# Miniprotein binders against q56y42: the designs that were tried, part 8

Target 1, 350 residues: q56y42
Amino acid sequence: CSNNTSNITTFKPLKLPLFWPWQKVKMGPLSVSPMGFGTWAWGNQLLWGYQTSMDDQLQQAFELALENGINLFDTADSYGTGRLNGQSERLLGKFIKESQGLKGKQNEVVVATKFAAYPWRLTSGQFVNACRASLDRLQIDQLGIGQLHWSTASYAPLQELVLWDGLVQMYEKGLVRAVGVSNYGPQQLVKIHDYLKTRGVPLCSAQVQFSLLSMGKEQLEIKSICDELGIRLISYSPLGLGMLTGKYSSSKLPTGPRSLLFRQILPGLEPLLLALSEIAKKRGKTMPQVAINWCICKGTVPIPGIKSVRHVEDNLGALGWKLTNDEQLQLEYAAKESPKSMIQNIFQTR

## First folded at step 20 (miniprotein)

Design q3
Fold by OpenDDE base, last read:
Structure q3 (fold): chain B 350 residues (1-350), chain A 98 residues (1-98)
Amino acid sequence: as target 1 above (350 residues)
Amino acid sequence: SPEEVLQKLDELFKEIQEALKRGDLEAIRELLLRLWELVYQIYELAREKGNPEAIELIERFFEIFLRLIEAFEYGDFEAFKRLLDELKELAQEIKRAL
């Protein structure tokens, strides 16, 4: 009796991709997923309650993002509190290196880091050294995107020129594949674009707060300039710190330290929360998925925070579909009825 | 004068505390930028004088100030108050070193 042990090749069902390769978004020379993830919470003990015991959970969340074709991860050299300074870059570098899914393909990950405009970064060489220190923490030879974290134009215009030359030198040295900025307003965005263009350096990205809670005149003008200049807008806080999730309302305010901010904005959000809920129900989606999908439909790359497997799963559900133009207009109308928008970064320029 | 800059520093801390009592978040945003600009001017003066103690204290002030901005943007006003009090204490140390 020959026991033919039929090797039942367990056909793992080919999970259909959440998006097709032609749906990748151009950012200068790079091609990125329609959504990325932000790592601000990684190492933030003070505000987020980060603990090193969370690292395994963050790694699982990172792997789930990669398995679903996410290749854009945003970080900063200033992320992480106290002794955990630079922890976001250290964790991201560790996770990229240890990834089983990335074996031989680590270069498919686009790391976008932001270099703080610290007052002691007085020379272009010191700013290039900040890029090297980020590469060391990330354990990689080249960044995807090196970003200036904010403009110094309001208080230190001479330092800003030095930092811009630092971006040029990072690019020329091959330390970064592309350069970007964060917290630039319309006028200052044009100035840095022109400065870089005359030196053969393409400005590939502008990172600003852009959401249904941050779509004012200034944000729309920044978006228009980005479209004209071939700059990709990266949208941070696409969920408005959780106000667009439906977890909170005027009748269900958060308790504790965040209650002041939420009490000022949530009572005026009723039309927007209703429109998000109605569209979410109609589409068989969650309110967060609708809010993120709106950012994608507006031609931005949203970077929601990566905090847990569940949050990654929920955010990944924003992919593989699009809001109609009528659904977008309904959300934008309801957002304009809201008397208050989100507060901007203190360094957000004109 | 250096003395006028240091007096404006105390005034800005007072104005931020008053805006916080009112819950005027836009006033806080504007005052935080003015505080950053003012401390940057103090840092330039300390560097010009070659005062290493004042330079070190001011660099620490900016590191804590970034956490204050994060607390403001995240809307944790308990953390914001604690960090603002720490910055007020450090501002008095900077004044003694200049």
Scores: ipSAE 0.895, ipTM 0.953, lowest interface PAE 0.6, mean pLDDT 93
Fold by OpenDDE base, last read:
Structure q3 (fold): chain B 350 residues (1-350), chain A 98 residues (1-98)
Amino acid sequence: as target 1 above (350 residues)
Amino acid sequence: SPEEVLQKLDELFKEIQEALKRGDLEAIRELLLRLWELVYQIYELAREKGNPEAIELIERFFEIFLRLIEAFEYGDFEAFKRLLDELKELAQEIKRAL
């Protein structure tokens, strides 16, 4: 009796996509996933403790994001500390090139980089050269989105006009598919939009700190202007540096160098943490997933950081569902009861 | 005057250190912007004079300053303090080059 062990090919259940193609978000000429990922930690040795021995883990986390249909990756030319300057772009370029998951679809990845407004970038040509240097580090011929990292309006208004012309020239040369800005306030956002529009360049994105800890009058005004002008808001720090994760509370403060910041914001955050916890339990979700999903429901594209496979898995769970309007209002009410918000970027304009 | 700008630089570093001791994060944010603006004015003056040594030192100052901003935003005040001390030393080198 020959025991024919029938190889039961265990059909791995077809993992349903976390989102459908029609749920992709329009960002100028681009179509992006409802969530992206930020790469600020990549090459940050000083604050994140980056080491090159982590590159394999970061690659696995990137591949997991791609496998789940994420196609928006945010970086900057200033990311990476000291000798590791530009390391985030180098790693992202390496991972896109080496990705077996992309199978020749590398052009479906939307790379959004931010060009620092360094004081020595005095000409539009020098700013275009910064874009070329990013393309070289990324090992690609064209960026998805070229972003101005901050406005110089407060201290160098003449430089700002040169940088804006640099964005126009990047677009006209075909080095970028679209242009965006970061850390622009309402008034300065209108000015750059009008400047670009008169030159036939669409402003496609505005990147600001937007979360349940950063939803003040200014952030809501930026969001309103973005909606009116057809600009997509990209939400950085959607988890409020981890304060919205439930890992910390007034009774469970972090130890070490971050304790001062957390001691100032966590006291009085109890209503928001409670609302996040209750909704998370009701939905069978994590608190981070609820906080990211809120940013998506507000019509923003959140860009949580890629730190590990586990963090990517948790953040991906923010997709494929939506908070109800009542759950959004409950979170926003509880967020308004918080006496303190996140500190804004020093270059955030009016 | 250039001398008044250089004196204001020392005052701003002192005020940032005092705000840090108080834990006044909003005061630190405002003072960091003023420090950036002041060093930008020094950079324009160094360029107008054609002082390549001062220009190079100031460009390095801005690179380290971005790390100071990142430390502030991340809330690592030990890293922030170390970077602030490094910037204060570099500011004295800039003063000697001008």
Scores: ipSAE 0.895, ipTM 0.953, lowest interface PAE 0.6, mean pLDDT 93
Fold by OpenDDE base, fold request of step 24:
Structure q3 (fold): chain B 350 residues (1-350), chain A 98 residues (1-98)
Amino acid sequence: as target 1 above (350 residues)
Amino acid sequence: SPEEVLQKLDELFKEIQEALKRGDLEAIRELLLRLWELVYQIYELAREKGNPEAIELIERFFEIFLRLIEAFEYGDFEAFKRLLDELKELAQEIKRAL
């Protein structure tokens, strides 16, 4: 009697895609996932405690995002502390190159980098050279999106025109597929859009702080202009530095260096934290997943940070479902009852 | 005058330190922008004079200043204070080079 041990091929259940192809978001000529990931922590030794021993963990977290259909990765040429300057772009380029085992997913990766408006970038040619240096660190021939990291309009309006011409030249040379900006307010966003349009360059994205803690009059006006002009809003800090996670409250303040900021915002945040908690419980989701899903529902592309496999798994849970209009309004009402919003970037223009 | 610009630099560092003691984050935000604008003016003056030592020190100042902004935005006020002290020392070196 030959015991045919039937190899029960344990069909690993085909993980259903977290989102469908028709749920991809248009960003100029590009098609991106409804959520991206930010890489600011990569090479940040001072504030995040980055060490090179974390690179394998960051690679696993990147690959998990890529496997789940995330194709938008945000970086900057200024990311990385001291001798680690540009480390975020170097790591992203390495991980994209080494992910070749992830059949077909690499060719869909949209790298969005931000070029710092350094005072020594005096010519359009020097700004184009910054784009080339990013391409070299990333080990790619073309960027998805080249972004101006901030406006110089308040202190150096002549430099800003040079940087805008640098964006035009990057696009005309084919070094970038699209151009974008970060930290632009409503008035300055219209000006750069019109400047680029007259030169045949489409402005595809505006990156601003947008969350349930950053949805004031200015952010809503930027969103309205983006919708009118066909610009995609990219939402950085969608979790409000962790205030929207439910980890902290007025009764559970963080200890250490971040205690000052949290003590100023958390004591008026109870209505919003309650609304997030109630909706999260009702949906079988986490508070971070609800907060990220709200950004998606508002028609933005949120870019939460990649810090670990666990954080990627938690953030991926924001996909494959949608808040109702009533749940969105409940969150927005509770957010308006909060007496303090997040501090904006120092270069955020009008 | 260059001397008036350099005096305003010390005043801004003092005002930032006072705003930090009060926990006035919006005042810090505004003062950081003014500090950036002022150091940008010093950079233009150093370039016009053709002073390579001052230029190098000011470029280093802007690199550290970006880390100060990140510390502020992240809400790490211990890192912010350390970076502010480093920038204040570097500002005195810039003053001696001009």
Scores: ipSAE 0.889, ipTM 0.952, lowest interface PAE 0.6, mean pLDDT 93
Fold by ESMFold2, last read:
Structure q3 (fold): chain B 350 residues (1-350), chain A 98 residues (1-98)
Amino acid sequence: as target 1 above (350 residues)
Amino acid sequence: SPEEVLQKLDELFKEIQEALKRGDLEAIRELLLRLWELVYQIYELAREKGNPEAIELIERFFEIFLRLIEAFEYGDFEAFKRLLDELKELAQEIKRAL
């Protein structure tokens, strides 16, 4: 004989999720989701195998990100290889324009693009024209963030001053809501901050490689400067370009064109990969989600790549929860035991 | 002198290839910046002399060089080697145009 019992379930008050994408964070005068998405792969046939047949899936992935509260998308005028130069910006602009969820609200998307410091960009007017060309490819009237893609201080310091004036002019002409820099070292970051502050131009962001594989002394110094000066650090390559996914390990190395990089770095990562795996299992998350959540915990805004609906679904799982302080320390301790780190951009030297 | 600068280009390509052979990624990073700086100096000279053939070749060199830097950062060393060979060939074309 079976007895059935029933109880009224207790309901706890709903807690607002931490790192909830509809609770935006400040980036200068802008409000952005706690995570954004990068578009380096869009139009990149050489490294990422882009083909136009992928455009429908990219558009679906973009729409999924929007539907889940993401409003920050990062691109660059140099994204796209060969005949597809500028294609990343063109695709992003197309997806913004065609989105039904954004009808009448396209301005709520924060587009961040980057202008390459090409040697022929030698006047502030030429740099402003690069911004206008980006706006044309994007089919929008104003950027959220116009970024100088790298510092020229190590090889052409006079060019850099001209490019800084170009950023000032972009802002004064209303082409951007704020400006940022990418691949800047700590000394140049302080210098451009002071330069822009005296001219009333908001330096809202500094974009550098930042992750559990890129948190050495220089990267932490840059983060400390950002925290002190009110600059938001945008973390690129938050997954160490695939090193932090759990797909590979010292006993399961990749074959193919990236094997040299993985053989140089992965053998030293076993403590970090184990810590990621343990925390992921404990929290019911994936290793990528833990690695991205860590970046958010540090006060940065990570921009993992957007390539497919599945990848966006996975990366969105980094939101809505927060690593405990003990879990963060466990990851950081394991990361510091690594004898190797990711190599920084060649222009990030000061 | 132009001859001395072009010799330095050849030396840098050799140093980059040797650093890649031994897997010294930090050395490659530093050598790529030196190569960029040297070609930037060549570009300035070509502009000062008003040499449109050299200017066009050097600008194409920088376009490919940016792809080389991206391949390096991504860790695709098959693409890196192919792009480095293209740049080495362009360096010879630049030498002839100067």
Scores: ipSAE 0.878, ipTM 0.946, lowest interface PAE 0.7, mean pLDDT 90

Design q3
Fold by OpenDDE base, look of step 21:
Structure q3 (fold): chain B 350 residues (1-350), chain A 98 residues (1-98)
Amino acid sequence: as target 1 above (350 residues)
Amino acid sequence: SPEEVLQKLDELFKEIQEALKRGDLEAIRELLLRLWELVYQIYELAREKGNPEAIELIERFFEIFLRLIEAFEYGDFEAFKRLLDELKELAQEIKRAL
């Protein structure tokens, strides 16, 4: 009597997609999820307390994001501290490679890396070599988006032209599917767009700090230029380092190293925190989910940083719904009542 | 002159420390950019002179400086202070190598 143990393939109920294919966002030739995943924490020992014992948890977080249709993963060649330099790209490459069980979703992964404008990257060839080194760490033949991490225009305008030519060469060599920039202001964004356009290279993305804490005149101008030029704005720090989470308030300041920054911004943030809380309650959502959803509703692609399955689950809750125009205006009004915005990157150009 | 550049380096570190004591984050941001520019100029000078020791020290300075920027942006001012002290020490090594 051969006991045919019928392998009951437990049909994991097909989780309904959090967003429809037509809700994917174009970035030049690429189609990305309405939200991306930021990997800055990966390999950061100093600020995040990264340990290699966390890699399994990061993998689970990556796989959960990928399972839920997140296909944009943002990294940088400068991510990872000391001996762990490039660790974020190494981990992302490992996780992409090991996720083969995820039914061909690997081919939908768009890696967006940022190449640091290191002072020793003096030739276009050296900058192309930085792209190759990222590809090697990622264990992939082609990047989704190659990004210049910051502009050197303020201190090394000659280097900037070399780096821009490096981006052109990366694209022409097929090392990247798309070109992007980070920390470009309005004027410099137009200049690089025009420089790339004359060379047949589309500028596909601009990555800037954009949130309810970073929506000043400059951010709105960058967004307007991006909308006019067909550039997709990627919004980093959509949660304002956690100030938009409701975890902290003027009465509940963080203790320790971040107290200085938070003491300067949290006082007077009460209208925004209240509006976030009210809308979150009304929607049956969390304050972070509302803050991320606002970035999506503004036509940006937010890239919240994640270091655990829980953070993925929390951020995924920002998808599958939209704030009304009135709710967006309520948040934007309350944000404008806040006397202080988030500090900008030191390389953020005009 | 190289000496004037090196003097400006010490002044910038003092100004950053004073801005940090005041909690003037915007002043720190501007001063960090000026520090980056100044060290970039020192790097160009070291390259023109063909000084490999100074080049290596300055490259290390920029690597640590990126961590300083990250600490600043993240608002970890304890890490920022430690990294700033490390950069000040390394700046003295650069001065000795030039």
Scores: ipSAE 0.891, ipTM 0.952, lowest interface PAE 0.6, mean pLDDT 93
Fold by ESMFold2, fold request of step 24:
Structure q3 (fold): chain B 350 residues (1-350), chain A 98 residues (1-98)
Amino acid sequence: as target 1 above (350 residues)
Amino acid sequence: SPEEVLQKLDELFKEIQEALKRGDLEAIRELLLRLWELVYQIYELAREKGNPEAIELIERFFEIFLRLIEAFEYGDFEAFKRLLDELKELAQEIKRAL
């Protein structure tokens, strides 16, 4: 007779997974998954070729993320191009409303949106109305996080104080559970923290470009300030907008409209790409998964883009394990050897 | 003066186009902020004068400008060039409305 008997695991200590979605992290009064998803591509015909025929796959991707414990989704009132202005928020709201897994539990999703500092948003009431318009597009009564999308300090410091008061009013009116900022440098981050602290408003997050391609002195100083002040750093573009995926290299440059950017940065990345590839092979992971896991290891919450079920499946593989301290140092050393880094948003302050 | 501000606008477009030809991405980043700052000043002037036609054109300029900034950030320089040309044409309409 053949031996069909199965074995049970011997009595080794169970090694618990790290960075699973059920291991929520603090973000002010909120508890969020250690990775979220960004929705910049949703409604963007200009850069990502969005078409409404993609909505079913986007919805499936959203549901897959939820089923795997992701509760943080980042959007903005400026997301969507042309006639689709605001479409990212509309799609997210639709998916939340239609989700069968969220029936009676819609408040478990933490919606983070961003309000553009448009030049015509010149009173705190106008900024509060931008928040109400976002809530209307999303079809929800309260945001998790209302974020000022960028600082106006470099060109309109008087407007910025009005926008800060608008954030205070959004919180006081119960429109948001917490407030955040995006594209704030170290000095301006301290200033808004002090402003909001005196008014009892929780500054829960600072969202900046942070990755193995965006960890220079200023970005590390922002991270240090966030750690000291109890602000959670949200890492946008954690894959360097495709530079860290391994799809391209100095010998395999992309063609088409993005080629100038890749030619400027990618040839200088070989030490980092080799380190990512080596660690990915040793861990049985992909290079994107290693790059995202690194962001999580630094205590940030990365928000890679969500465009398809396959993208969500791939990115979820960044969870459930942890880079060793030596692997983190190896990646950071390789990143510092690379002579080029990502260009920061034009509005990022000092 | 208003004439000085409008001349600076033309100069900034030329500087951005030149920086793009030489592939100087950090220069483009700095010039885009300077362009935003200048158009913001023009917007303030149009609002002070109560000029609704100029205000509407400038607000449309800023909407397109945000797409230009996104194209720059994403690295789509074909979209960037097209949007820059649209802004340059709109800038002439703004000058005429002032």
Scores: ipSAE 0.887, ipTM 0.950, lowest interface PAE 0.7, mean pLDDT 90
Fold by OpenDDE base, last read:
Structure q3 (fold): chain B 350 residues (1-350), chain A 98 residues (1-98)
Amino acid sequence: as target 1 above (350 residues)
Amino acid sequence: SPEEVLQKLDELFKEIQEALKRGDLEAIRELLLRLWELVYQIYELAREKGNPEAIELIERFFEIFLRLIEAFEYGDFEAFKRLLDELKELAQEIKRAL
């Protein structure tokens, strides 16, 4: 009696994609997922308490994002504290290289890094060298998007021109597929767009704080200019540092070092938190998922932080559905009832 | 004058500390930008004079200042206060080197 052990091929159920390929967002020459992830916490020992023992968990979180079709990862050359400077780029490069899910498709990952406008970066060549140093840390030959991290227009307008020429040279040398900026206001955004356009360099992205807590006149004007100029807005802090998560309220303030910031903003957020909660309940979603989905619905690419597998899973739930126009308007109305918005970056220009 | 720039540095640190005591986050944001601008002017002066000690100290100041900005944006005002105290000490070293 020959025991034919039937190889039960366990069909792993095909996980349906969270979003379809045609739902990818154009960002200049690039096609990106409707949401990206930010890596600011990676190497941040001082504020996030980063330790190298977390790297395996961060790798798992990154792989989970990739497996779900996320291909935009934001970093910066200034991320990481002290001896961990550049750790975010090092980790991202390691994880891209080691990812079995990519199967030789590492070039489908859009790395968007930000080059700090350090006062010692005085020549276009030095700024191009910053791009090379990022490529070395990332262990890749070409960046998806090279970003100027902030404008120097307020304090060093001559340096800003040098940094803009540095972006041109990065593009012309093929070190970056596209260029972007961060913390640019409406007027400076137009100026750099025109400067780059006359040199055949497409400005593909503008990264600003954009959320239901950061949708003031300036943010709406930046969004309008981005739409007119074919620039994609990348929205950082889409959750307002956790204020849009429902974890905190006026009656449930955080304790410890962050209490001051939260006490300034949370007491005026009850209408917005209520609207987020009601829509979340109606949709069978979480408040964070609704807040991120709003950023997507507004035509931005939100970049929530990667902190753990659980946070990636929670944020991925913002994909594959859309808020109605009425739900968007309800959230925007409730957000306008807030007497205080998020504080902007110190370098955010007009 | 270089002397006026150095006096304004102490004033800005005092104003930031006072704004922090009031919990005036918008005032802190504006004062941090002014502090950055002022230290940038000091950096240009140090470079024009060819003062390598002052240059090194100021470059270190900007590195720590980026951590101060991150602390501010993250809203960790205990970290912010520690970094501000470190920058204030380093500012006195810069003054001695100029």
Scores: ipSAE 0.895, ipTM 0.953, lowest interface PAE 0.6, mean pLDDT 93
Fold by ESMFold2, look of step 21:
Structure q3 (fold): chain B 350 residues (1-350), chain A 98 residues (1-98)
Amino acid sequence: as target 1 above (350 residues)
Amino acid sequence: SPEEVLQKLDELFKEIQEALKRGDLEAIRELLLRLWELVYQIYELAREKGNPEAIELIERFFEIFLRLIEAFEYGDFEAFKRLLDELKELAQEIKRAL
């Protein structure tokens, strides 16, 4: 016997920053927060040391994001390692269902997931079934955004056409509110845009690595095409996977398993790291907050990761203010002086 | 040519290991895509022959390969080395099943 008792309590502190100049942004037919959160670490024992004992902390981090106006959460059907394959989606679905702040309005969260282009996904029906499996793991009836995780054009162009038709069918069957792509370059973006437009399917987003360490010619071309076609760029790895946090520098290189990557890229970033530090101190912010704010100022929606309440608290500080145009130019000039950039996903197309 | 494809598989593993030893991360990125393409061709071959043992091994190969790609992107080269060794061993099992 369940009793639905509505006992309203008073008083409740303000949950949003006092100086919130940002409003929700359009992403096709959707209205999303100017920053979202990524869930790559959820269920990843190999790289992030995930243990189920962390779930309460992750849930608290999720709830803090919601309380502060975040409604975009990005996941993928391949997130989670080993027997925890799909665990990121399961955790997100659990947290949405259990949230007291979403009671009766779970559909106000925009869930974006990605469907891996596995070689055995060879019919549109198989791709639609992948979407149904994601909905089952998430325990929701409809995604905000169903995304093709990468293009197969460079090695299996016939498969890609099937996967595009699968996206169309997901939309026509009401399984997604909109579709998106990840790791698509300018040429493939134009092609899928035209394909979907002819079929009345909203291509709302393109998710690529975009940051002060990933703003080269190719990434700027992708952004330009997105702007022209009305596609919202979602910026993944906005902190350069730790390069832009200020924890490491040319004089303080990491010792752990990531040392090779940092030694290859971090030397030569001193102008950028100094510019980030100067602006952060001047504005009373952190270097990650400045780097994320820059992505927002460029008109993208960054999705930094959630691993802890502390990470969410830090990243929320990227909201409620804007870099001046001079500060943006200072950062961009410093970034262009760097001879190194982040390595792109192996499936990133032209 | 099936024998040429399998021969190139061993060569790609060697090239990836050599690129890692010299720290050439862009070379690794390019070689990983070529390895994916090659295993995709081997998968097509196994499907054409109707070889369920090889198909199952290759599908497991692709699942582990995604973890290898993630380790590369994140920059965890201890995990990368272990996963590469697992894939190399699985590649020998695939050759024997074919």
Scores: ipSAE 0.879, ipTM 0.945, lowest interface PAE 0.8, mean pLDDT 89

